# VHH binders against Tensin homolog (tns-1), part 21

Target 1, 170 residues: Tensin homolog (tns-1), of Caenorhabditis elegans (h2l045r38to207)
Amino acid sequence: MKDRKEGVQVEYITSRLIVLSCTSETSERKFVESLLKASQQIQNAHNKHIRVWNVSQRRHDISSSLDAIPFGWPSETAPSLEKLCTICKNLDQWMLEHPLNIAVIFCKGGLERCAIVVNAFMRFNAISATDDSVDDRFSMQRFSERFLGPDGPPSYKRYLGYFSSLLSGR
Below, E stands for the ipSAE of ESMFold2; O stands for the ipSAE of OpenDDE; V2 stands for 0.75 times the mean of E and O plus 0.25 times the DockQ between their complexes.

## First folded at step 18 (VHH; framework vhh_podentamig1)

Design m1 (from k6 with E98D; at its last look DockQ between E and O 0.73; V2 from the best seeds 0.00; counts 0 for: pae E 3.0 > 2)
Fold by ESMFold2, look of step 18:
Structure m1 (fold): chain B 170 residues (1-170), chain A 117 residues (1-117)
Amino acid sequence: as target 1 above (170 residues)
Amino acid sequence: EVQLVESGGGLVQPGRSLTLSCAASGFTFSSYSYGWYRQAPGKQRELVAAITSGSTLYADSVKGRFTISRDNAKNSIYLQMNSLRPEDTALYYCAAYDDWRYSSDYWGQGTQVTVSS
């Protein structure tokens, strides 16, 4: 796997889905500086059409800088299936409210939790009446496979299989 | 340098089949994801099939008729197109995406597919 740059990185997974993240190795100073820059970048580009879910540990600076909805769980663990279902519904509802609406998933401490949410959202879209373009599916699949590809952790893949079963009513 | 070269296009009758090939060179073939795109005159370029490390994906308009595949030994990506229709007429492009590098996508020059009587 390739090394990630230090600091908060902004990555468009689709034209309407952004992942905002930094590694656990990012220094506190670099984190604060890059968080402010990333926040400004997103707000300048999308203004009132952004909504941010923080899937990492709650922090005052994250809540203040990004106006982020606290939705996190501990690193290296799986969230409850109810939590995954709720965030997928929230993402879907936000995107349905307005065609310009952009969802942002924020994680301090690596991309693992973001990848879990993106994977869950792909599974949610496959079962729900949400109409996804193949371009968006391709982009989300590429991102997800950085951490949940063929060589990824089997336990997370199994867990996300449980999520799909829950969505289908099995 | 990175190069993608499409081949296999041509004129075919409706209902027939055609196989497109994309030969890749100048990079580590297995570290990329690939897409087949098409563009008809006056239309926007659209993705019809894609292959990642773990999945294949298809546009609804071609699902069940087109199959994307890769051959790592030959550094090649293929598009098997069955049950061709006049609306499949387009210039077909191969594209490569580095999953780990920002804004690093590469495109071929395209191969023409024309479906008519």
Scores: ipSAE 0.401, ipTM 0.785, lowest interface PAE 3.0, mean pLDDT 83
Fold by OpenDDE, look of step 18:
Structure m1 (fold): chain B 170 residues (1-170), chain A 117 residues (1-117)
Amino acid sequence: as target 1 above (170 residues)
Amino acid sequence: EVQLVESGGGLVQPGRSLTLSCAASGFTFSSYSYGWYRQAPGKQRELVAAITSGSTLYADSVKGRFTISRDNAKNSIYLQMNSLRPEDTALYYCAAYDDWRYSSDYWGQGTQVTVSS
């Protein structure tokens, strides 16, 4: 991760999709401290319209601070297609419930898993055609490529291809 | 100093083609993604085409007619516009986005495209 600051960082992928993560080099002390700050920042900005999906390992501190939904999987592995589909559906449902709702994808220790989810969600939106804008897709595409590569690793490329096929009923 | 300079705009008749260029300077060109936007009078700004390191995106209104491309060697972005329509009339401008989102976005001043018979 190039030029990323230590600690939990808040990044808006779209106006309603936020990624919350920190590098693996972040100390536990700094992680806790910065998580509180990030949580407060998001809370102040969006009030009760916040839902967090934790795509990293389960942590009690995260749950207490962000009330995160546990959807995690081990680092450097791919989630099941079913899990990924469930995440996308949950994200979409939350976004549709209220126009002010924002979704937070949280992952401790890197952004690769976030990138997988964001890429999947982009693909999901493409077939659902619900409030999909070119701007949002562009932002999601940029973010996913940033961490997965333009084409992603061959394994990811195939995996995401399978996901797309699943979504399309093929 | 960061600069994005658009060119190639003009007055054309419907059905004709036009190629816009955006010359970038002052930053590492290859580290950015780019977009062509347009704004017609009284309308909101809209993204018409975008290009990342490995993908291109288009608005539905321009799919099949517009092509965005990049030349890293020339630090330039292009928008080939075919089969132009009156509704394509707008101020077109390019934008640069840091792929790592550590820097601000950059925008050009725009080039006017007018499609009229």
Scores: ipSAE 0.554, ipTM 0.840, lowest interface PAE 0.9, mean pLDDT 89
ESMFold2 (binder alone), look of step 18: mean pLDDT 80; pTM 0.804

Design m3 (from k6 with A96K; at its last look DockQ between E and O 0.02; V2 from the best seeds 0.00; counts 0 for: pae E 12.1 > 2, placed apart)
Fold by OpenDDE, look of step 18:
Structure m3 (fold): chain B 170 residues (1-170), chain A 117 residues (1-117)
Amino acid sequence: as target 1 above (170 residues)
Amino acid sequence: EVQLVESGGGLVQPGRSLTLSCAASGFTFSSYSYGWYRQAPGKQRELVAAITSGSTLYADSVKGRFTISRDNAKNSIYLQMNSLRPEDTALYYCAKYEDWRYSSDYWGQGTQVTVSS
């Protein structure tokens, strides 16, 4: 995250999947200010077609700017498989509900948790997607690899394996 | 009054093709984007395909099999469905999108598609 500016940043992973996050070093003042700006940016672009999944600690100020769904888990830990499945299903449902809908994954204090969700969602989509969704898959993969590594830690790799098995009905 | 009327549904065997039509009236047809949705029993409504002024979008489950098109002269939207599968069984309905910033959807009564051996 060394190349990221201080404050909340907006990053489009795909045309409809956005990551909203800031570094852990971001001051509270800068966080609030930049969050407002980022929220306004997203709102101006997508208006009512926005849904936010907060994968960090619950923040009431986020809810005031973006209607954020609380799905947080402790930093540097993996979410339960059930929670991850739920997030993926919710994301998918939202995306299927309207073609203009966009999903925002929000995390304060880093992008690792966002990367976990994005990677999971990539895997989720892969079980139902045809081969022509390669671009989005690639974007999600690149984003995941940037923050989790190509394989992630061994524990993460096992975790993803279980998740994939769960998705496959195993 | 905005009206959308779907037609073309029916009972077909797996692997067969079907073309759905949506006749629109009550507004300037060429000014809007459109979509096809479907809802199977016990499932939520899902987007099947969408068509804008310059692009099309498809659900992953129908990519390569379904094609959405429009005919401005006929104020109609079409959904060509090839290689139909039992899981495609659903009530299909077309939708009109309003302004992308404030879009609300209008859709018709739907047309039933049943794919069964």
Scores: ipSAE 0.011, ipTM 0.272, lowest interface PAE 8.6, mean pLDDT 86
Fold by ESMFold2, look of step 18:
Structure m3 (fold): chain B 170 residues (1-170), chain A 117 residues (1-117)
Amino acid sequence: as target 1 above (170 residues)
Amino acid sequence: EVQLVESGGGLVQPGRSLTLSCAASGFTFSSYSYGWYRQAPGKQRELVAAITSGSTLYADSVKGRFTISRDNAKNSIYLQMNSLRPEDTALYYCAKYEDWRYSSDYWGQGTQVTVSS
């Protein structure tokens, strides 16, 4: 039987952008077990070329298992534009340092905060001088549309529009 | 058993229009996203246009000239190609994207578009 996905899931958004997430319904034991498996999976695939940003609440097990940079904000709220700009710049700088570098966005508690960051990074790439592709932008758009599609929250769409304006110097 | 069948290609004069179609079967059509790709001889495959449930994306080279659309009732994806140029000559094929994958394993045989006088 096709089961609902439980525990930490590994999802490649692009060849160089990974989302690690689990739902709020994931039990503590399942979370810890699946976090260790996911950590091993991405480390085996990418060696020292991974860097993880945790956009959820800080936790010791996340910090120790993933060596994650704490960059979270409360669920169902928008981060500051400064915070969003900072993570996009960090992601871009990391990817620019080496073509094998992989960025990982981690969130315990659903995909919403990951979707916000991925959408912001897509907009950042459209303006920045990074080596992006139409395929990568489409993949990021498709992922983010789970929460920011045509019937999604208009306030987040407007907020991300302001972010794009900031990047273009408006 | 996903199937994607392209049609509508042909020989056309520069500046004219052509509509490609892609008939899909073997899955719930409305649940997925789709794209059109093209490959000219000796060149790499490139994405031309993509469509989700509510958004579209275009390669810079075709923006303003090509329009992707979908018809969920006919399980079909379309590419309206206006103001065709010789550099649009290629084998065009459609692709189905999984919800959580970067690429698609589902491709048709393609339909040839040739733009010349």
Scores: ipSAE 0.006, ipTM 0.256, lowest interface PAE 12.1, mean pLDDT 79
ESMFold2 (binder alone), look of step 18: mean pLDDT 81; pTM 0.813

Design m4 (from k6 with A95T; at its last look DockQ between E and O 0.01; V2 from the best seeds 0.00; counts 0 for: pae E 17.8 > 2, placed apart)
Fold by OpenDDE, look of step 18:
Structure m4 (fold): chain B 170 residues (1-170), chain A 117 residues (1-117)
Amino acid sequence: as target 1 above (170 residues)
Amino acid sequence: EVQLVESGGGLVQPGRSLTLSCAASGFTFSSYSYGWYRQAPGKQRELVAAITSGSTLYADSVKGRFTISRDNAKNSIYLQMNSLRPEDTALYYCTAYEDWRYSSDYWGQGTQVTVSS
């Protein structure tokens, strides 16, 4: 387990799925500065093939830099199953539009919300016609389990179980 | 009754090798995927290696050193651990997945691996 440094960090979960986040202790000054650097890094690497989903509070700075889509919900809570399903569908659609497209999940103040989305997306991909690699699945699983399991909060496990049931039509 | 029973753990010096075994019973062994987790003191349980019907997967920290395998005839999976390091010290768990898409279905009790000079 890598200790997160202060400021916005760029983490590649897969080659096409990136998590962009910072600790809750990060100062606003450091946040803005490091966000600009992270944005530039991602833009340099992926040019016009970037889409950002913000799962935290709305921020005009990240929106201006990466054209973030607002999908935020309060910290320490679970999103609605409908919202989570919508996020997964949007991610999938974007990935299917062009092979060079990359998706960025952005969250200020921790990685738990990102982990929920990544875990959900892993489950979504498993039942979709999209052929995700076993390696990608493994990476998504390891990332999500870092925060949600197997020793994560029981409430998250139950919630994701419900999501799986929804996906399977059960 | 479903059981996963780990064995093979112990105390070894750095650079040495160890092989963990997991014996499964109570379900159709060949229909499942399997994995090895580990939990070090003060750390969260982490997936180390997994084996599906056609693939093996490894955490970056163990790639090139650890090998996961399965023997359907013996209803067992193994974790060959080479070039062991002190940071590999942990309680190692065997797990089974009926469906790789979701969470683990079964867990063993764990076997302790300690790497120390």
Scores: ipSAE 0.249, ipTM 0.664, lowest interface PAE 2.0, mean pLDDT 88
Fold by ESMFold2, look of step 18:
Structure m4 (fold): chain B 170 residues (1-170), chain A 117 residues (1-117)
Amino acid sequence: as target 1 above (170 residues)
Amino acid sequence: EVQLVESGGGLVQPGRSLTLSCAASGFTFSSYSYGWYRQAPGKQRELVAAITSGSTLYADSVKGRFTISRDNAKNSIYLQMNSLRPEDTALYYCTAYEDWRYSSDYWGQGTQVTVSS
């Protein structure tokens, strides 16, 4: 990543999609302090219209602070295609329920797993009936390409190609 | 500092129309999303309508009868309520949701709408 910031960082990918992340090297004290601050920030901005998916290691303090839904898998590995389909369907269902609903993807341990989910969701939207704007799709693409762009690991690119094929039924 | 002041409530007969207004005072009106909630006696608050920079949402019970709108130049939000029914009787609240970089959500004190004859 180009920034070496400590603690939990908040990034809006689209007006309705937020990524919360921190590096693996963030101390436990800084993590807890910044998580509480980030949680307050998104609750104040969006109130009851947020839902959080944790794509990193499950932790009780994360569940208590963000009410995060556990969907994690080990760092530096690929999730099952079934898991990616499930989280994309859950994101889509949440977004369709209300126009004010905001999805939050949380990862302790870098942006890699968040980028995989954002890329998968972008591909899911290309096939689904979700009412996403062209700008939103490009914003998701730009975010995911920070980790999965042309120079990214070939195995991840092929894996996400398989995901697209699964979505289309080929 | 955001302040929301509702107006336009009152007593009306079934089938009539009423327009609620919400005057927002504070900075950067256009960066907020807004909603109308209502609470009938003995009921929980429910969302009636919401408006963002790009879309609107309506509760099923009011779709086709109510219209939410905003006027960024006048810092105002409106709820046009047509074909009013006795079950629309409630205290109607204007609310604002600001960007994550600003302060928390705001609620008005509410304006009473009573539909009866």
Scores: ipSAE 0.000, ipTM 0.110, lowest interface PAE 17.8, mean pLDDT 76
ESMFold2 (binder alone), look of step 18: mean pLDDT 81; pTM 0.823

Design m5 (from k6 with S53H; at its last look DockQ between E and O 0.01; V2 from the best seeds 0.00; counts 0 for: pae E 10.7 > 2, placed apart)
Fold by OpenDDE, look of step 18:
Structure m5 (fold): chain B 170 residues (1-170), chain A 117 residues (1-117)
Amino acid sequence: as target 1 above (170 residues)
Amino acid sequence: EVQLVESGGGLVQPGRSLTLSCAASGFTFSSYSYGWYRQAPGKQRELVAAITHGSTLYADSVKGRFTISRDNAKNSIYLQMNSLRPEDTALYYCAAYEDWRYSSDYWGQGTQVTVSS
């Protein structure tokens, strides 16, 4: 995170999955300004094919700019398995609604929560999608590993295990 | 002029297979992504399958039964539909998308698929 610029940053994980994030050190002024710019950038590129999931604190300005869906949970914690499943299903449904649809995962205060969602979505796709999206899976994996590590802490590893089991119907 | 022409639709019994074709013209075929949509009477149009530059997408209802493919040499895309069900009955549309960054798309006129005993 140290190499990231101040303000809201746009990062394409895949061609259809975007992470929109802001470091916790970013001033409120810079946050608002950069959010507007990022919003405009994404809107110009994708128009009506944008949907945003906010995995951080609910904010009016985010909702106004990106029509973000509130799916936040406390920082430094993991979401409930149910919530995570819901997010993955929602992402999948949106992606399947139209080929040009893009999903934006937004988080103010870091990228860890985004990484959790991306990792979960990767796992979700692994069991639901065809095997021809290796590049996307790789990109999602690389992004997840960058912020969570290859396995994450033991508690996270267990958490992911439970999530995978849930996806598999266990 | 851009044209997408679907074919291959018809009446089939449940459990049978059908292959839809979409012939494209008027643009550089290889530069586009493609999709199959369907619309049943009284229902909204829904994506069935899509083929992008390097990946495919399928609706849950057709996963494992339908396969989308493309043939650049023939400027065509196909939808292989196996194990057809009555709920697959719909007007099937072919769609072309120039780029994931754009919102423009092209549509065919559709081909009717009816699955009935």
Scores: ipSAE 0.013, ipTM 0.269, lowest interface PAE 8.8, mean pLDDT 86
Fold by ESMFold2, look of step 18:
Structure m5 (fold): chain B 170 residues (1-170), chain A 117 residues (1-117)
Amino acid sequence: as target 1 above (170 residues)
Amino acid sequence: EVQLVESGGGLVQPGRSLTLSCAASGFTFSSYSYGWYRQAPGKQRELVAAITHGSTLYADSVKGRFTISRDNAKNSIYLQMNSLRPEDTALYYCAAYEDWRYSSDYWGQGTQVTVSS
């Protein structure tokens, strides 16, 4: 038997960073039902302090339920470096605007694109920040390594290395 | 070049202690960061402890029970595991990071820890 979790899963990476995702194998019915539940759960917990970036294909139900900002790219491809830099700046700016602001990254079709963004944000913070949020970095590393760990796709690891080099001017 | 070899695993009773060690080979040992991971059958691999520049970090499930340390003179990393529980049963891996913030560069083969009566 295969390890399968159907429906939209809600995961707090840090107290201020949430990932919403579902596998591409999730049925359309289960997706819609669980999306509505997840949306209500997050809005009940954090009210108006939520901003959602959809890193997958645009859909009306995602826009309606989550008021998500479209920022996606095709699955199994790498995003442009400009897109990664832009979403990292947007996440950083949102979190700096108010201490209660929560960033949500949404992906329909697996966690890989979410893991790319979380890892990129981790690298962005390492270059651009002088804070002492080591617990947040630990949590983001644990999440991203589920998909970008030793058995993860080498092409994404190389791509994220290139992203770091561009951030540092190399 | 870093090569990692874990040892110290075994079968222990609940409530007992074990010390895992990881012998690293390489001239740059002191400049690296290190982590201990574990993976139980059918579960995802998880980072349980890390030692970085200026910090030691722990997953909530092991805080207060596990301690990571390193000895630069012996090129070794340790995981002291106290108050062991059946839930700690897993294959434990040592990992080394040239730059902790991005990804692990080197992995050991693992040492089995089994906590059972």
Scores: ipSAE 0.005, ipTM 0.316, lowest interface PAE 10.7, mean pLDDT 79
ESMFold2 (binder alone), look of step 18: mean pLDDT 82; pTM 0.823

Design m6 (from k6 with S103K; at its last read DockQ between E and O 0.79; V2 from the best seeds 0.74)
Fold by OpenDDE, last read:
Parts: sequence; C-alpha cells; structure tokens
Structure m6 (fold): chain B 170 residues (1-170), chain A 117 residues (1-117)
Amino acid sequence: as target 1 above (170 residues)
Amino acid sequence: EVQLVESGGGLVQPGRSLTLSCAASGFTFSSYSYGWYRQAPGKQRELVAAITSGSTLYADSVKGRFTISRDNAKNSIYLQMNSLRPEDTALYYCAAYEDWRYKSDYWGQGTQVTVSS
C-alpha cells in the first residue's frame, strides 16, 4: 500500500465525496498548517458548494477553518445508529440540493471514522432514491474495506449490520 | 514489469455468452481490487463490474447478466457475459486498484467485444 503523507490530506472518494484526515503521528504544528492548506484547496476547487462534517473531536480550529459540523462520537466506541442515520440524511440532503455540492468527511487522526461514515452512506444510498453510480459504490467499497476490513471490526460490523436492518425496515 | 492482459473478446450474436479474462503480472495480485470497464465508440469509458476482496459490484446495465470473478492462484479476473446485447459492443478493459483512492493503478490494452446479428 502507498504510504500516507504527513498532515491533513485531501482525498476524493468520489467526485463529490471527500475525506480529510491526518495520521495520529502528525504533529500539532503540521496539523494546523496542513489543515489550512487543505481548506484552501477544497475552497478553491468547490467554492460555496462545500459542507464539512467533523467526525472527530470538536476543536475550535477545525470548526473555524472548515466551518465543520460537529458529528463526532466518543473514542473507542461505535457511533449510534441515530447518529449514522442523521449524518447519512444530512449528506444526502446536501448532495441533492445542488449537483455541484460536495461533502467532506473530516477526521483528525486516521481514516477509520471516515470509513464508518462512508460505509454507512453507501448502505444508505443503496436503499434510498439517491442515484449512486457503480463507480462511486466501488470507490466507497474500496475505502471501507481498506480501513474497516472486508468484514469490518466486530463492533462496527454489528452496528453497520443493525444500520442496514434499520434502513430496510427489518 | 506490470501487465494486465485481457483476452476472450470476439464477435458473437445477441443472446450468446462470452467470457473475458484478465491476466495480471508484476504485482501482488491478491492485494488489489479490480474492475472491468468498457468503451463503446463515441462513448465514455464506463465501469461495468468490479470486485474487491469481499464484494462484487455491477452497473445496472449489466446486472444479472455479467459476473465478475477472480482467481488469486492464477492472478486473473474474469467477466462472464451472458445474454449479450448489441449495446454491449465495446472495447473491454481490465483495471487494477491497489489503493482505496479513486484512480486506478494499472490498465490493460483491452479486448474487443462485438455483439451483432
């Protein structure tokens, strides 16, 4: 696998779904610097069509730099089904409002939390009216598998399983 | 040297079946995800089927007709195409994805599939 660069990285999962994250080894100085850089990069590319969801701990600099919506959950825990539903609906709503809108999932310290959200969103799209191309699904699947594993960790697998059941009305 | 070599294409009549193969070399096959793409004349390249370590995905246009599979021991992926239609006519490409990023890492040269009466 390719090594991740130090600092906050801008990664397109799909053309309209971006994940922002840095490794836990990233220094605070580098984090702040790279956060600003990433913010500018996204802003230059997408202007007013940007919405950011922070799925990590709330921080003033994250909120101010990215105008991020706080959507984190306690560490070492899985997000609640309610939270996953909410974020998926929020993502979907934003994406439907304008074809140029892009969604950014931000997490300081690893991409695992982003993968949880992306996986949930993939499951959400599968049963919703959202037009999700096979390309997008493929990208989201690869991303999910990379950071959650093919089967996902047991706790997250359980939650995501329940999430799917919830979505399907079962 | 990294290579993806497609084979199995040809001319078939509508309703017939065809199996494409993609032989990979020069990299750790099992670590990659793979996709079959096709490009018809005057159209953009499109993903028709994909396979990861744990999942398969299909475009709506081929769902129920095409099956993607992989054989790690042979470093190969396959595309079983059933109930072929004229609109399936295209140059079919194999693509390999090592990373989770959107872009593919390797592409084959393609194999031509022509469905015609």
Scores: ipSAE 0.845, ipTM 0.944, lowest interface PAE 0.5, mean pLDDT 91
Fold by ESMFold2, fold request of step 22:
Formats: structure tokens, sequence, C-alpha cells
Structure m6 (fold): chain B 170 residues (1-170), chain A 117 residues (1-117)
């Protein structure tokens, strides 16, 4: 199966949006080793145009392997709406600073929290004057549906509905 | 293996309508997402319309004029093109995406749409 490998995986959502993730079942040894390799991979591909947001539990012992902005919240829960709005604004600002800038969303413990951020960013872009290509919207929609669709927890769907209401001024 | 075959292209006068079809085979049709792309001479290929399990998306240049749809029973994807303009002239491609991953897609051979008097 294409998703059966242990360790940190590097996956592009769009040409400018990367998710770094591993399953909760990943051993500590495999996690540390594969995180270093994943970090080197994205640095080699994108140079200094990388910014990483960690949406999982902060780890102080891995900063030499991955320098990530702490933005995490507990697994299986929703972040504060303020936090979600802040990360969307940060992503938007980073993307606008330079056309080569790449946003990386890192999560130890699966892709669900990454999908929450990507879905929120899609909703943010739809309401803001952000000029996303329809290609990028299509790619993000596929990722979001995979992890927040029928196989995802219904509570995330309700939560993102609340987020959309706040963005629209409702 | 995945196969996509486009049809329905042709010569059409400005202001008229045309429906493109994409017959899909070799996979579980309902589990994929689909896009219609076009490439005009001297231009880059661009996504025109897309359909996922939960949404449809359109490029701004065709929104309100084009409609993407699918029929799971016929394993087919359609692009209804209304109010055609000369700038819609292009080779139109159907693409299928097995998974959410950025580079997991399949392409048809294309069908030509020419809008001219």
Amino acid sequence: as target 1 above (170 residues)
Amino acid sequence: EVQLVESGGGLVQPGRSLTLSCAASGFTFSSYSYGWYRQAPGKQRELVAAITSGSTLYADSVKGRFTISRDNAKNSIYLQMNSLRPEDTALYYCAAYEDWRYKSDYWGQGTQVTVSS
C-alpha cells in the first residue's frame, strides 16, 4: 500500500505547499532519523525559501533537524479560532513575500491536523482577495476531502463551518 | 490501467454551445477527482473546471459559462460549454486524480474545440 511506510513523509499539496507527517505508530528512532532526511530533502529542493509550521506537540529536542514555528494543538481536538486565523494570515503573508516561498505544515501524528489547516486556508482564500490558481484550489480540495470527508471526524466539519462564519462576518 | 477518452470537440460559431465528454475506464470511477484542462496555441495548459466528490471548481475565465458534471453510472465526465468565444479555442484534455497527491494524475489525448465563424 502506498501509505504503509514508517517515518516522516514529504508530500506536496501544491507546488508551494508541503505537508510533513508521520503516523502515531512511528517509532522514536525512525521519526528522528526520517525527520532529518525529510528536512534535508526540502532544503535541497527549495533552499532558504522554506518556512515550517508545527501543528503538533512541540519538540524541543529536534530543533537542529527541523526549525519549526510552534502552532500545535492536541490531537483529535480543534484549535482555537484565533490560532486558525493567525496561521492562515501567516501562510498568506509568507506566500505573498516571494513567489519562490514554500510553506511546510509539519505534524507528528497523522495528516488530520494538516488537513484542518489546509481546509481553513482554502476558506481564508475564498473570502480574502487572495489570487489562488484554480489548480491550487483543486489540489487543496482533494487533500481536504481525503482527510475531512466520510473517513474524517464529523466534529472537524462543524468546526470549519464556524470558522467560515467568522471569516464572512457571521 | 486508467484510460481517458475525450470526445465532442469540433468547429462552433461564437455564442453557441458544445458539450465535451470524457469516457473513463480501468478504475473505480467514483473514487477519483477529475479536471478539464485546455491548451491554446502558444499558451500553457490551464485547468478550466474540476469536480471532486464534494465540490466543483472553475477558472474565473469560464465561470458562469461552463459546467462540469459526471455520471457515475456511465463512467463519464462532461463539460457543457455555453456562450463560446474565440478565446475558448483550444485542445481540451480530461485528467483524473487517483489520490490527493500533487503528482498522481492521468491524461487523455485531447479533443479540439475551435470557435470561429
Scores: ipSAE 0.661, ipTM 0.886, lowest interface PAE 1.1, mean pLDDT 84
ESMFold2, look of step 18: ipSAE 0.566; ipTM 0.852
ESMFold2 (binder alone), look of step 18: mean pLDDT 81; pTM 0.818
OpenDDE, look of step 18: ipSAE 0.809; ipTM 0.929
ESMFold2, look of step 19: ipSAE 0.595; ipTM 0.859
ESMFold2 (binder alone), look of step 19: mean pLDDT 81; pTM 0.814
OpenDDE, look of step 19: ipSAE 0.816; ipTM 0.930
ESMFold2, fold request of step 22: ipSAE 0.575, 0.589; ipTM 0.857, 0.866
ESMFold2 (binder alone), fold request of step 22: mean pLDDT 82, 81, 81; pTM 0.820, 0.816, 0.813
OpenDDE, fold request of step 22: ipSAE 0.840, 0.775, 0.827; ipTM 0.947, 0.917, 0.944
ESMFold2, last read: ipSAE 0.545, 0.603, 0.517; ipTM 0.844, 0.866, 0.833
ESMFold2 (binder alone), last read: mean pLDDT 81, 80, 82; pTM 0.815, 0.810, 0.819
OpenDDE, last read: ipSAE 0.800, 0.835; ipTM 0.923, 0.944

